# VHH binders against p49116, part 130

Target 1, 238 residues: p49116
Amino acid sequence: EGPLLSDTHVTFKLTMPSPMPEYLNVHYICESASRLLFLSMHWARSIPAFQALGQDCNTSLVRACWNELFTLGLAQCAQVMSLSTILAAIVNHLQNSIQEDKLSGDRIKQVMEHIWKLQEFCNSMAKLDIDGYEYAYLKAIVLFSPDHPGLTSTSQIEKFQEKAQMELQDYVQKTYSEDTYRLARILVRLPALRLMSSNITEELFFTGLIGNVSIDSIIPYILKMETAEYNGQITGAS

## First folded at step 7 (VHH)

Design ua49 (framework vhh_brivekimig_d4)
Fold by ESMFold2-Fast, scan of step 7:
Structure ua49 (fold): chain B 238 residues (1-238), chain A 121 residues (1-121)
Amino acid sequence: as target 1 above (238 residues)
Amino acid sequence: EVQLVESGGGVVQPGGSLRLSCAASGFTFSSYAMSWVRQAPGKGPEWVSSISGSGGSTLYADSVKGRFTISRDNSKNTLYLQMNSLRPEDTALYYCVKGGYLPWQKEFDISSQGTLVTVSS
């Protein structure tokens, strides 16, 4: 009954820090990434189906899938973030670290492979010209993943995932009626998200976190706040 | 005018405990997340802990997790920080700040006097 997502859940507007520095630094990258992650958590919090699962389940789901949601957000917001410029700055920093002998060759290889996978994913999504409705449903499919270890209420989570898949199918078939295989091309992109390391994502984008707090600790803090207070803190509505 | 008054600091031996208090006035206390921030001698301010307005959500810096407990009493407009197993590196001026944790927040609105915690012997 009723759609899983409303038009309000399709709107996903990232507000970048300003002013943009002449040369990118770890704080600007961290703030940009943190704003995107917090926007993603705000988006998830606003879904009635997500709220219905309860706080403990909500925390477990987001802890399990934050890297997938974040990566989808990077792809969706690649233009507004100037993601290619951010990744170039990260690569430049890594190259300088090699010259200064600050990082092992194995670590550099892992990080460069991660950046390559991320660029390939974002390029694939751009080439498919994924729209806002498609991104919203892909994020919902990722969020309502019943197969993460330690989850409770897995049958209810699976029901919401199936509903997201059905609504995506209905949307694509009506909007892109001439392209019979579009849905399949979109869905086969999703498994790649689970192959990207959340630890490497955290090291690349969240090195500038204040207080040496992990993403894993921030998630339950944000999700357990009262809705009005959460909105005020996250949006900066003084 | 927002007013925050910290108290409860003192000199304590390593392994000791202290309970800090912050009396808030000039705003609807229960509607805002609150934080504790400390400044060690010769260093910049460092975020320590945050609590939501309802008290239902808390967050701690890795250096104090498991040793410090943040809490609040909205009926008394008071924020608390229970500090256990204190270490010399916990020596700092402790400040109460209006607002919760934001990963990108570099500046803290520190307008109060703070309360001094010294861990030595």
Scores: ipSAE 0.571, ipTM 0.819, lowest interface PAE 1.9, mean pLDDT 88

Design ua5 (framework vhh_brivekimig_d4)
Fold by ESMFold2-Fast, scan of step 7:
Structure ua5 (fold): chain B 238 residues (1-238), chain A 121 residues (1-121)
Amino acid sequence: as target 1 above (238 residues)
Amino acid sequence: EVQLVESGGGVVQPGGSLRLSCAASGFTFSSYAMSWVRQAPGKGPEWVSSISGSGGSTLYADSVKGRFTISRDNSKNTLYLQMNSLRPEDTALYYCVKGGYWPWRKEFDISSQGTLVTVSS
């Protein structure tokens, strides 16, 4: 069987909203985050192995891992997004909103710890100088995670994850042949993604959607949309 | 060339039901997601619901989820919105628009007259 990912799956180009506001606000942050989330779902949809699992499995997998995919996308697109500036704006918004959470000592701590974990993760990926091929396979490893609660068919998912791990290993060994431990350093970063709450991510980055629609509802809507219709929207046509 | 004609609005008491229709022409209806958008007096447009081209995927605003059902009949080029358990806050002009839900969509091409839904008594 051919490779799990093709060269087309390595390309991951985020289009930022325009015009950029004078000061960052929740609408700009939400639009930027939404574009990244939709790009991530478009990326997942395009993988033949993912398509082969079927619609119900596809929905369950993305619902379980969207936060991990989104966080990897934030790290990969940190420069394009000016992520440090966005995080600073979120912190300012939280400080201004402290009165909305009267009993929020523990909540503030959880949110600040989440932001800290996100910064540490993005910094570690930057220090490792993770390339586009490595990001594609890391996203595939988290997408094809057989161990999320509630998944029914796990053996095929596990085989695709193992294939992703194998192809990443082959790439790293050929491209970074002098760095024997590079793959291990990369892979040990992945468990940190599971420690970040998807609920906190939704509150921080998708505030503009709160009260209107949930990420949980958006996922099956986008994944079940016809390919031509999705592509038309992403390319900017009707 | 794209024409959308809404109908089915009226006056209903709280808890009542209405079924809205939208007749589409001038484009390949089955190839496009469609949405319902409403505009309450003195307010901007609010997205309500979207349906994929095949009808296989639907999405609802949290405010209408469980009460409204979007559907389509591609053989008739018609979009529907079944509205149950209507509330006074559902009072608005209802428009159908070409295109699905996208969080970065800033404006809706509302060129039709819409259909008025009034929930009062």
Scores: ipSAE 0.649, ipTM 0.847, lowest interface PAE 1.5, mean pLDDT 88

Design ua50 (framework vhh_brivekimig_d4)
Fold by ESMFold2-Fast, scan of step 7:
Structure ua50 (fold): chain B 238 residues (1-238), chain A 121 residues (1-121)
Amino acid sequence: as target 1 above (238 residues)
Amino acid sequence: EVQLVESGGGVVQPGGSLRLSCAASGFTFSSYAMSWVRQAPGKGPEWVSSISGSGGSTLYADSVKGRFTISRDNSKNTLYLQMNSLRPEDTALYYCVKGGYLPWSKEFDISSQGTLVTVSS
């Protein structure tokens, strides 16, 4: 019955690929995004409450919310990733695809709308100056969502979500005591995450995945991965 | 010195099955993820499947998912690839490599001879 998250769960340190290429390409973008996805899933698997739900429930939860976790991670790590530069490179690639008639105009419009929604979300979070504790609890609220179709143990998931909400409230009230409406301003940003298509996120950031593996397949692989293997992959140790 | 020896390849008709083996030595096998990589005639190396050191985590390329099963026996220092419902496009030289799937990695440390799989009618 301790706190849902500890200080170890607040720590969220993305290690970027090195060296950065002179020109951003699909592979560098995919590696950067994959490192963030791996970090996000490893973060989730380290939570005792998440472990307590069992492997099948864990897989179902992350499959349902990975895009929301990933987008929160993009916002949190926007500076480290130089996200604006990555998005500019993606936009440039899409504009070149229009010029060369490689993609339909309707599809490019959908993708551009997704990029604009993503930029707006990240800008909103930056304007609110969301801290590491707030990001950790927002990710926990998203992770422990009881309302996804097909979930089992929904009562237990709901209890963990409520615990995340309570701990976030306690943190914000103590840390930002002068800002009475801060929590409300933060929480009203979350619904926007569900409007973003996971298929478009996958197309934008994960087109370079070796083996054309879907994120749905990678999720259980990461969740069952040994900590030593995960650490080796993230540090680039061969 | 890391030594990997593949076996079990052969000629099989479409829809057939083969089981590949990889005998590992020179390192603590159970401490490392392992992968299968193939190279078809005229193409570069293609990652096929990976398995964690404990065997608890597996991943498959989309082209083989549902048809291939990767497994390992750490007591025998042996990696396996069970290949079912084989297709002509599975024709390749198959290599086992030390190391797991890295989503962004394009380089595989292929230092063994491999085992040839030919799927033909």
Scores: ipSAE 0.525, ipTM 0.780, lowest interface PAE 1.8, mean pLDDT 88

Design ua51 (framework vhh_brivekimig_d4)
Fold by ESMFold2-Fast, scan of step 7:
Structure ua51 (fold): chain B 238 residues (1-238), chain A 121 residues (1-121)
Amino acid sequence: as target 1 above (238 residues)
Amino acid sequence: EVQLVESGGGVVQPGGSLRLSCAASGFTFSSYAMSWVRQAPGKGPEWVSSISGSGGSTLYADSVKGRFTISRDNSKNTLYLQMNSLRPEDTALYYCVKGGYLPWEKEFDISSQGTLVTVSS
């Protein structure tokens, strides 16, 4: 009955680890990425429609789409993260790995293609000057994707996705009334998110957690936190 | 006035088991997530496990997953860590800390004496 998203869902503020090291390292990149992932899950948890689907559905849904949410978050927070600098550091590390014969050429090619796709996506979003409302609704559209394998309540998820699409259309038509094709230009960017491998994203941004904890373990833990505990945790982050 | 008192440490052979306890007072225990953190000789503190206030959610470091079990008894204001299949690498001072620490956190609010766990042949 009400809008799917409120103004509180438009706010998406990433706090970076401090201080930034002189030379980017795996720990700083991993911590920065982990903060963005946590913020993305916190954002999803705050949506009443998401809460209404229940814990098991919420866990399955976020496990299926975390890479899409994370990538949208990278694009939205690219300047705060100095994402171009992080990607350059990753590329430099990969080039050193080639010279030391530590990685296969096929693997490096896959990872480089992923980085190029990510850069293209972020540049596309920046060129379109996607605003906070548009990002919030794009995240809602990918969150409420009914087509992931193993999901229950797919009809309700589809209804929430359609509601997100409708509210995005209403916002864009009102705010960018002179740009008849803006919504189409925005929406055609979303399929590219499905082409990016979550395994490669995990390797690039979460290497510091590999061997300590998996993304698959983090998602249900955070989503199943009691609301008071979750709020206490996020306000304690620096 | 938050007070945490760890116990249950000792000397054990590789493959052995120990159960650590943490008695909490000075706050509404059931309203807060809790964590276990360890510090090996000459190393910085390492997060081990976290549990939500209700006990409904748990998270473990990959190094202890399948071997350690975190639990709590809110009626007794007590946090537990059941440690099975102990390895020499598990040798450390173990601390309970108020808060559901996440794996990327490196700073912990350690305010207690800890309990020593030594795994040796």
Scores: ipSAE 0.017, ipTM 0.507, lowest interface PAE 7.4, mean pLDDT 86

Design ua52 (framework vhh_brivekimig_d4)
Fold by ESMFold2-Fast, scan of step 7:
Structure ua52 (fold): chain B 238 residues (1-238), chain A 121 residues (1-121)
Amino acid sequence: as target 1 above (238 residues)
Amino acid sequence: EVQLVESGGGVVQPGGSLRLSCAASGFTFSSYAMSWVRQAPGKGPEWVSSISGSGGSTLYADSVKGRFTISRDNSKNTLYLQMNSLRPEDTALYYCVKGGYLPWYKEFDISSQGTLVTVSS
């Protein structure tokens, strides 16, 4: 009973690294992306419905959808991150790598196509002027996806996803009552998230991780921490 | 005052094992993640492993994964690092630090003396 998300789940505030470097580098990009990933995991952990699924299911869900959550976070935080500047720096590096014949043409094409898909997604969300409540529910729809391979408790996950969809519908109909087709325009954007490779996201944003750890390893580490300690770690970094 | 005292270092041949200990005082040990950090001669500090306050969550640097095991005994306020299959590259002064893994965190609050591990044939 009660709503799936509360007002506390609408608040999503990214704190960027300081000081800003004169030139964008792998470490600044990685820190910015890591802060967003940690914020996204903290957001998911705070949802009572998510907690109710249990530790193993929570780990499986986030491992399956972290790239979708991260991409929604990039779109939501695009302005505070100066995401366009980060992507321009990555593109410049790729162009230099082509000139020096350091990367295969096929690999560069895959990475450029990923960047274009990401830019298109973020631009579409910006044009729709997606608000904080809408982002929170879109993240919940993505998080509670029952259709990833290997998941258990799929019936309960599906019920939480349906609850997220219903609450988003109620919110949009109430808040944007004059725009009959807004919900349809928003929901049709979500399938694009599954076309973006988590491996390419990891290469673009997380190459500078301390200790050369994988995102797959970080997820269970963060999710299995005690709540008080997790909050202390996140607060201490900000 | 936070105080950390490392012990258990020594000289060992390649392929050998050592178990490091860290005695903690001055804070509620079970409420904080702990990490092991090492500094090789002439190098900056390198993060090795982290463990959550309860011990339920661990993370390892790629260079030590499968060889090292971090653990803790909250009843004794003690952190451990079991090091197996030691390599010459593991030669360093080892420190325990208060705090867990942060993906971007390059600065570690190293205020203790550490314990020296030398892997040499």
Scores: ipSAE 0.596, ipTM 0.819, lowest interface PAE 1.6, mean pLDDT 89

Design ua53 (framework vhh_brivekimig_d4)
Fold by OpenDDE, second read of step 8:
Structure ua53 (fold): chain B 238 residues (1-238), chain A 121 residues (1-121)
Amino acid sequence: as target 1 above (238 residues)
Amino acid sequence: EVQLVESGGGVVQPGGSLRLSCAASGFTFSSYAMSWVRQAPGKGPEWVSSISGSGGSTLYADSVKGRFTISRDNSKNTLYLQMNSLRPEDTALYYCVKGGYLPWRREFDISSQGTLVTVSS
């Protein structure tokens, strides 16, 4: 059996909405986030191993890890997205809500902590100077996590995760031979993803979804979307 | 030329049901996702539901989820919207639109006349 990932899976190019507004409103943030979500989902879908799991299983996987994938995507695309600006805008919008007493003190704290965690994670990844291959493998490791409740084919998923881990290890050893602990430094970042609430992420980035649909509902739709349709929509929207 | 013709609208009491149809022509119907969009009086267009080209994937606005069912018959080039448990707020012109759901899409290419659904006691 061939490698889990190929060079084609390393490419992860996010196209931002254009033009960028002077004020990053909820719509712009949502569209940007949605594009990243789509990109992440279709990235996953492009992996043969993912396809081999079948639609039900792979849908369940994505539902379980979309927040982590999304967050990795944010980190990877932070520059292109101007993530700091987006986050600042989100905070600003949140402040407005605070001023209007729409949120409890505890909720405000939770949301702010989440934003902090997100920013910290992205900053940490930037400091590590994670490259495209490493991101691809990290995403694969996150995607093929067998420890989510309710998953089927967990043995197969675990196998894929191990393969991703091995390939990452090989890549790091080959590419960063002088940095003997790079792999460890990279992998120890992954737990931070599990500390982030998908609900809060959804609230922060996806409040403006048309139809007020949940990410959970959109995931199977995205995964089953025709490639041609997706391409047309993404390219046409730029 | 793409042509979409909606039908099935009418007046119904709250809690009632209607089934809308959209006859499509001028393109390979099965190759395109389709959507229903509605526009209530005095309001902007609202996405209601989408279905993939094959029909294997459906998505619904939160406002209609559990009440509406989108389907299609590719052999007949027809899109359907089964609307159950209708509410007054469902009153609108309903349009069939070529294309699927986009999370950020607020504008719809409405080229048809639509079919009027009125829910009133």
Scores: ipSAE 0.800, ipTM 0.900, lowest interface PAE 0.5, mean pLDDT 93
Fold by ESMFold2-Fast, scan of step 7:
Structure ua53 (fold): chain B 238 residues (1-238), chain A 121 residues (1-121)
Amino acid sequence: as target 1 above (238 residues)
Amino acid sequence: EVQLVESGGGVVQPGGSLRLSCAASGFTFSSYAMSWVRQAPGKGPEWVSSISGSGGSTLYADSVKGRFTISRDNSKNTLYLQMNSLRPEDTALYYCVKGGYLPWRREFDISSQGTLVTVSS
């Protein structure tokens, strides 16, 4: 049995909407976030182990973990996205909403706490200087999580997660041989991903979706497409 | 040359039903996702529904979910939209377009005449 991930799965290149507007707006933020989410789903679909689980299991896994994958993608692509600028624009909008009494104080507090947790996570990953191989395996570990409620095929999912953990360990030990504690420092960051609300992420980044469809509806639509058709959708005209 | 011809529109009472058809030619129909887009009088185009090339995956705008059903017959190169529980706000010219749903895509290649749906008491 070959490795879980190949070099093609390490490549994660986000193409941003162009041009960047003078003032950030909900449409630019939504398009940027949607491109990242679609890139993340395309990445997951390209993994042979993921394909082997079948379409229904694939849909259930991504529905359960899309916020974790998306947040890892935000951290990995923070510079390309100018994420700090996007978050600052969202904070400014929320502060203006407080002055105009448009939102409740409790809701604003929840959203601000979410933004703070997101910034803290991204800063932690940046300080650790997580590389492309490490991000690919961290994404695989969260993708192949057997412990979400309602999942079937949990033994096979667990096997793929363990394989991801072993291959990450082998990579870090070989590449960062002098830093004995690096893997531990990386892995202790992962539990924070499950504490971030997918509902708040959806409200912050995906308010501009055409047709007002939910992420929950988009996931099975994209994952159940034919591979060639899906590639055509994200790389240009089919 | 890609050609799309919509039909099946008409005038119906609120709560009524219509089935729209789109005859496709000039491309390998089964290899492409297809969408329905509508344009109400005085408004811009609104995406309604998309279906994958195989027909195995569908997506609906929140405004039509549970009322409309998109389907296709690849042997006949035909796309369908079954419209139930029609409302006055569904009144529009309906177009079929080559291509599926993308959250960031605000424009579709609309080059056909469309089919008019009017929901009026």
Scores: ipSAE 0.664, ipTM 0.847, lowest interface PAE 1.4, mean pLDDT 89

Design ua54 (framework vhh_brivekimig_d4)
Fold by ESMFold2-Fast, scan of step 7:
Structure ua54 (fold): chain B 238 residues (1-238), chain A 121 residues (1-121)
Amino acid sequence: as target 1 above (238 residues)
Amino acid sequence: EVQLVESGGGVVQPGGSLRLSCAASGFTFSSYAMSWVRQAPGKGPEWVSSISGSGGSTLYADSVKGRFTISRDNSKNTLYLQMNSLRPEDTALYYCVKGGYLPWRHEFDISSQGTLVTVSS
């Protein structure tokens, strides 16, 4: 029927913890990342097509793609987050851990490679000057991925992904009519998202979650809430 | 106005069990996630567990996962915490709080009296 995404789905406003501390700590980084993850889940929950797939499918999709959504969110919100400053603080902490033999050299290498891939991705998106509409549709494309193991309703998921791709194409052709290759340049960035380990993302950004719970546990907890309850929890008004 | 009243605490030996209750009033209980928070002597408050308004979704701190079970009875406006395999480090005042798990929630609105759980060896 109507478009997959409305103008309300283009708005993506991250509220940062205030004030930013003089020295970044795991709690500030974790709160910032958690706010972005919760904003991303709120965004996904608001899509009528996503709601139509049902609660179990919704949980499976977000558990499979949260790292891709989170990384797109990091790129989109890089300026408001001062992401370069956060990544510099993480790198400094890792370098200090190497000097004090707190972590294995092999693990530190894996984590550092992840940070480099993340920086490269965010820089590529910035150079392309991806706008809010393009980010919304890229998130929809990764959200409605039919190829994750264990999914049901894969034909319906694929139809929603195709709809997202078609609407992105229409938008880019209309808005950037003189740039014939823009859509191709944007889409070839997406496979890089699957090369980044969700376990390493969790280690970098979500160290300091209260109760030491995993993202895997938080996702179904949040997604299975009724809409009014979830909205109240996000605003902290409860 | 929100009112929460905890009960069920007591003294128990390591390995023992207790069931805590929280009677809620002043709000639409079934519309809100609820949490259990504890405060050990000389320490800050620690989140323990959360349950969604419908009871369909639960979360547990790693320290209690597999030992504690959170549940609710919306017809009685009551929240429960079943505590099994209790350890000395579970000794604390236990509070129920309106609201679910938030990764950044370090302060809890603890206006209730709480219920004392003492695990002695």
Scores: ipSAE 0.632, ipTM 0.830, lowest interface PAE 1.4, mean pLDDT 89

Design ua55 (framework vhh_brivekimig_d4)
Fold by OpenDDE, second read of step 8:
Structure ua55 (fold): chain B 238 residues (1-238), chain A 121 residues (1-121)
Amino acid sequence: as target 1 above (238 residues)
Amino acid sequence: EVQLVESGGGVVQPGGSLRLSCAASGFTFSSYAMSWVRQAPGKGPEWVSSISGSGGSTLYADSVKGRFTISRDNSKNTLYLQMNSLRPEDTALYYCVKGGYLPWRQEFDISSQGTLVTVSS
């Protein structure tokens, strides 16, 4: 068959809420994050291989890797999002919570470490100057990870992951022929994603979710939603 | 002109059930996600549940998850909300709203009169 990804899958354009408020409140952060999450899921949905796995498997995959996809998205969209500003705002909000003694010392440490890891990861990706193709393949690699518990069709998922890896390798070899270790440098960053807590990510970025729903709950909703329907609502909201 | 007319509200005891209906007209009903929003006295509007145009996707606020069921009959241009195990805190005006769930959406275009649900012993 054809390649796992096409040029259409390289495009990953996040549209931020407008206008940007003077103060980045929880709402703005949540909306921004939600848009990124949606974009990530929409991206996944656009992959024929992903579709071929079926709705149930698709949902399970996204549920398992949404944090990694989201984090890659953060890294990729860091400039557009003004991620540093968002993170600073999050820290500020966190500090307010600290002042109010709402968090234990251990929890504060965990959250701060998570923020640090996020920032470090994004910075590292920026330093590597990861391009759109590389991001697309990295996202595919994390998406089609067969090592999550409870997944069905793991053989097929693994096949897709291998395909993603191979295509990435080919791309890097062609595009960065003089950098023989670029692939390794890129791939070695992926483990950092697994060190990040999805729960903390959800807490940091998605505290403002309407209805106090979990990311786990909204994933199947979004994946099953017609794209046109969602886009129509987003454009109307902007 | 978009018209939404809610019905089915009433007084019910805690633990009781009600089924709300929303008759929609003035637009292609099946093409739009629909939502239920409620507003309790003295509080702002609260998103309750959403359903996609086809009905294939549903989502619920945590406060109602497992108790409420949103559904629709596109042939009848009608949205439904089955409410079971009702609680006093479910007391509110319930509105049918054109549009689905957005994670960040705090504002709702409420253009209807709503239907009153009162849960009291």
Scores: ipSAE 0.781, ipTM 0.892, lowest interface PAE 0.6, mean pLDDT 93
Fold by ESMFold2-Fast, scan of step 7:
Structure ua55 (fold): chain B 238 residues (1-238), chain A 121 residues (1-121)
Amino acid sequence: as target 1 above (238 residues)
Amino acid sequence: EVQLVESGGGVVQPGGSLRLSCAASGFTFSSYAMSWVRQAPGKGPEWVSSISGSGGSTLYADSVKGRFTISRDNSKNTLYLQMNSLRPEDTALYYCVKGGYLPWRQEFDISSQGTLVTVSS
């Protein structure tokens, strides 16, 4: 069979809202994050192996891993997003919430720890200089995770994950042949993604969603759309 | 030319029910997601619910989830909104619009007259 990912799956281009406001607000942060989330779901939808698992399995997989995909997307698109500026604005908001006693101290501590873990992850990926091919395969590895509770078709999911791991290994060994331990340094970063709470990510980045809709509700809505309809809606084409 | 005509609004008591309809013409109705949007007096438009072209996926604003049901009949080019357990804050002009939910879309192409829903004691 052919490769799990084609060259088209390496392309990951985030279009940011314009213009960037003088002072970042909840709506700008939410729009930026939502564009990244939708780009990530669009990317997953375009993979033939993912489509082959069927709609119900697709929904369960993305519900289980959207936070991991989103976090990898944040790292990959950190420069385009000016992520450091967005995180600084979120931290400033949280510090103001502590002073105004709008959130419990325990909750704010959890949220701040999440931000520090996110910053550490993004910094580690930047220091490793992860390229577009490596990001594509890392996203595929987390997408095709067979070990989330409640999943069906786990043997097929595991085979696709193993295929992603194999193709990443082939790529890294050929492209970075002089760096014998590069693959190991990259792969040991992935477990950290599962330590980050999806509920906290949703609170930090998606508070401004129109209608106060949950990410859990958006996922099946988007994934169950026909491809042509979805593309027309996202691009604004007739 | 896209035309949308809403109907079914009226005056109801709190806890009552209404069913809104939207007659669509001028485009291939089944190929497009559709949404309901409302505008309360003196306020901007608020997205309420969306449905995919096939009717296979739906999404609801938190304020109406569990009370409202969006549906469509593609053979009749008609969109519906079943509203149950109505509250005074549901009082608004209701519009149907071509297009589904996008979390970054704040503006809606409201070109129709809408249908008025008034919830009062």
Scores: ipSAE 0.683, ipTM 0.853, lowest interface PAE 1.2, mean pLDDT 89

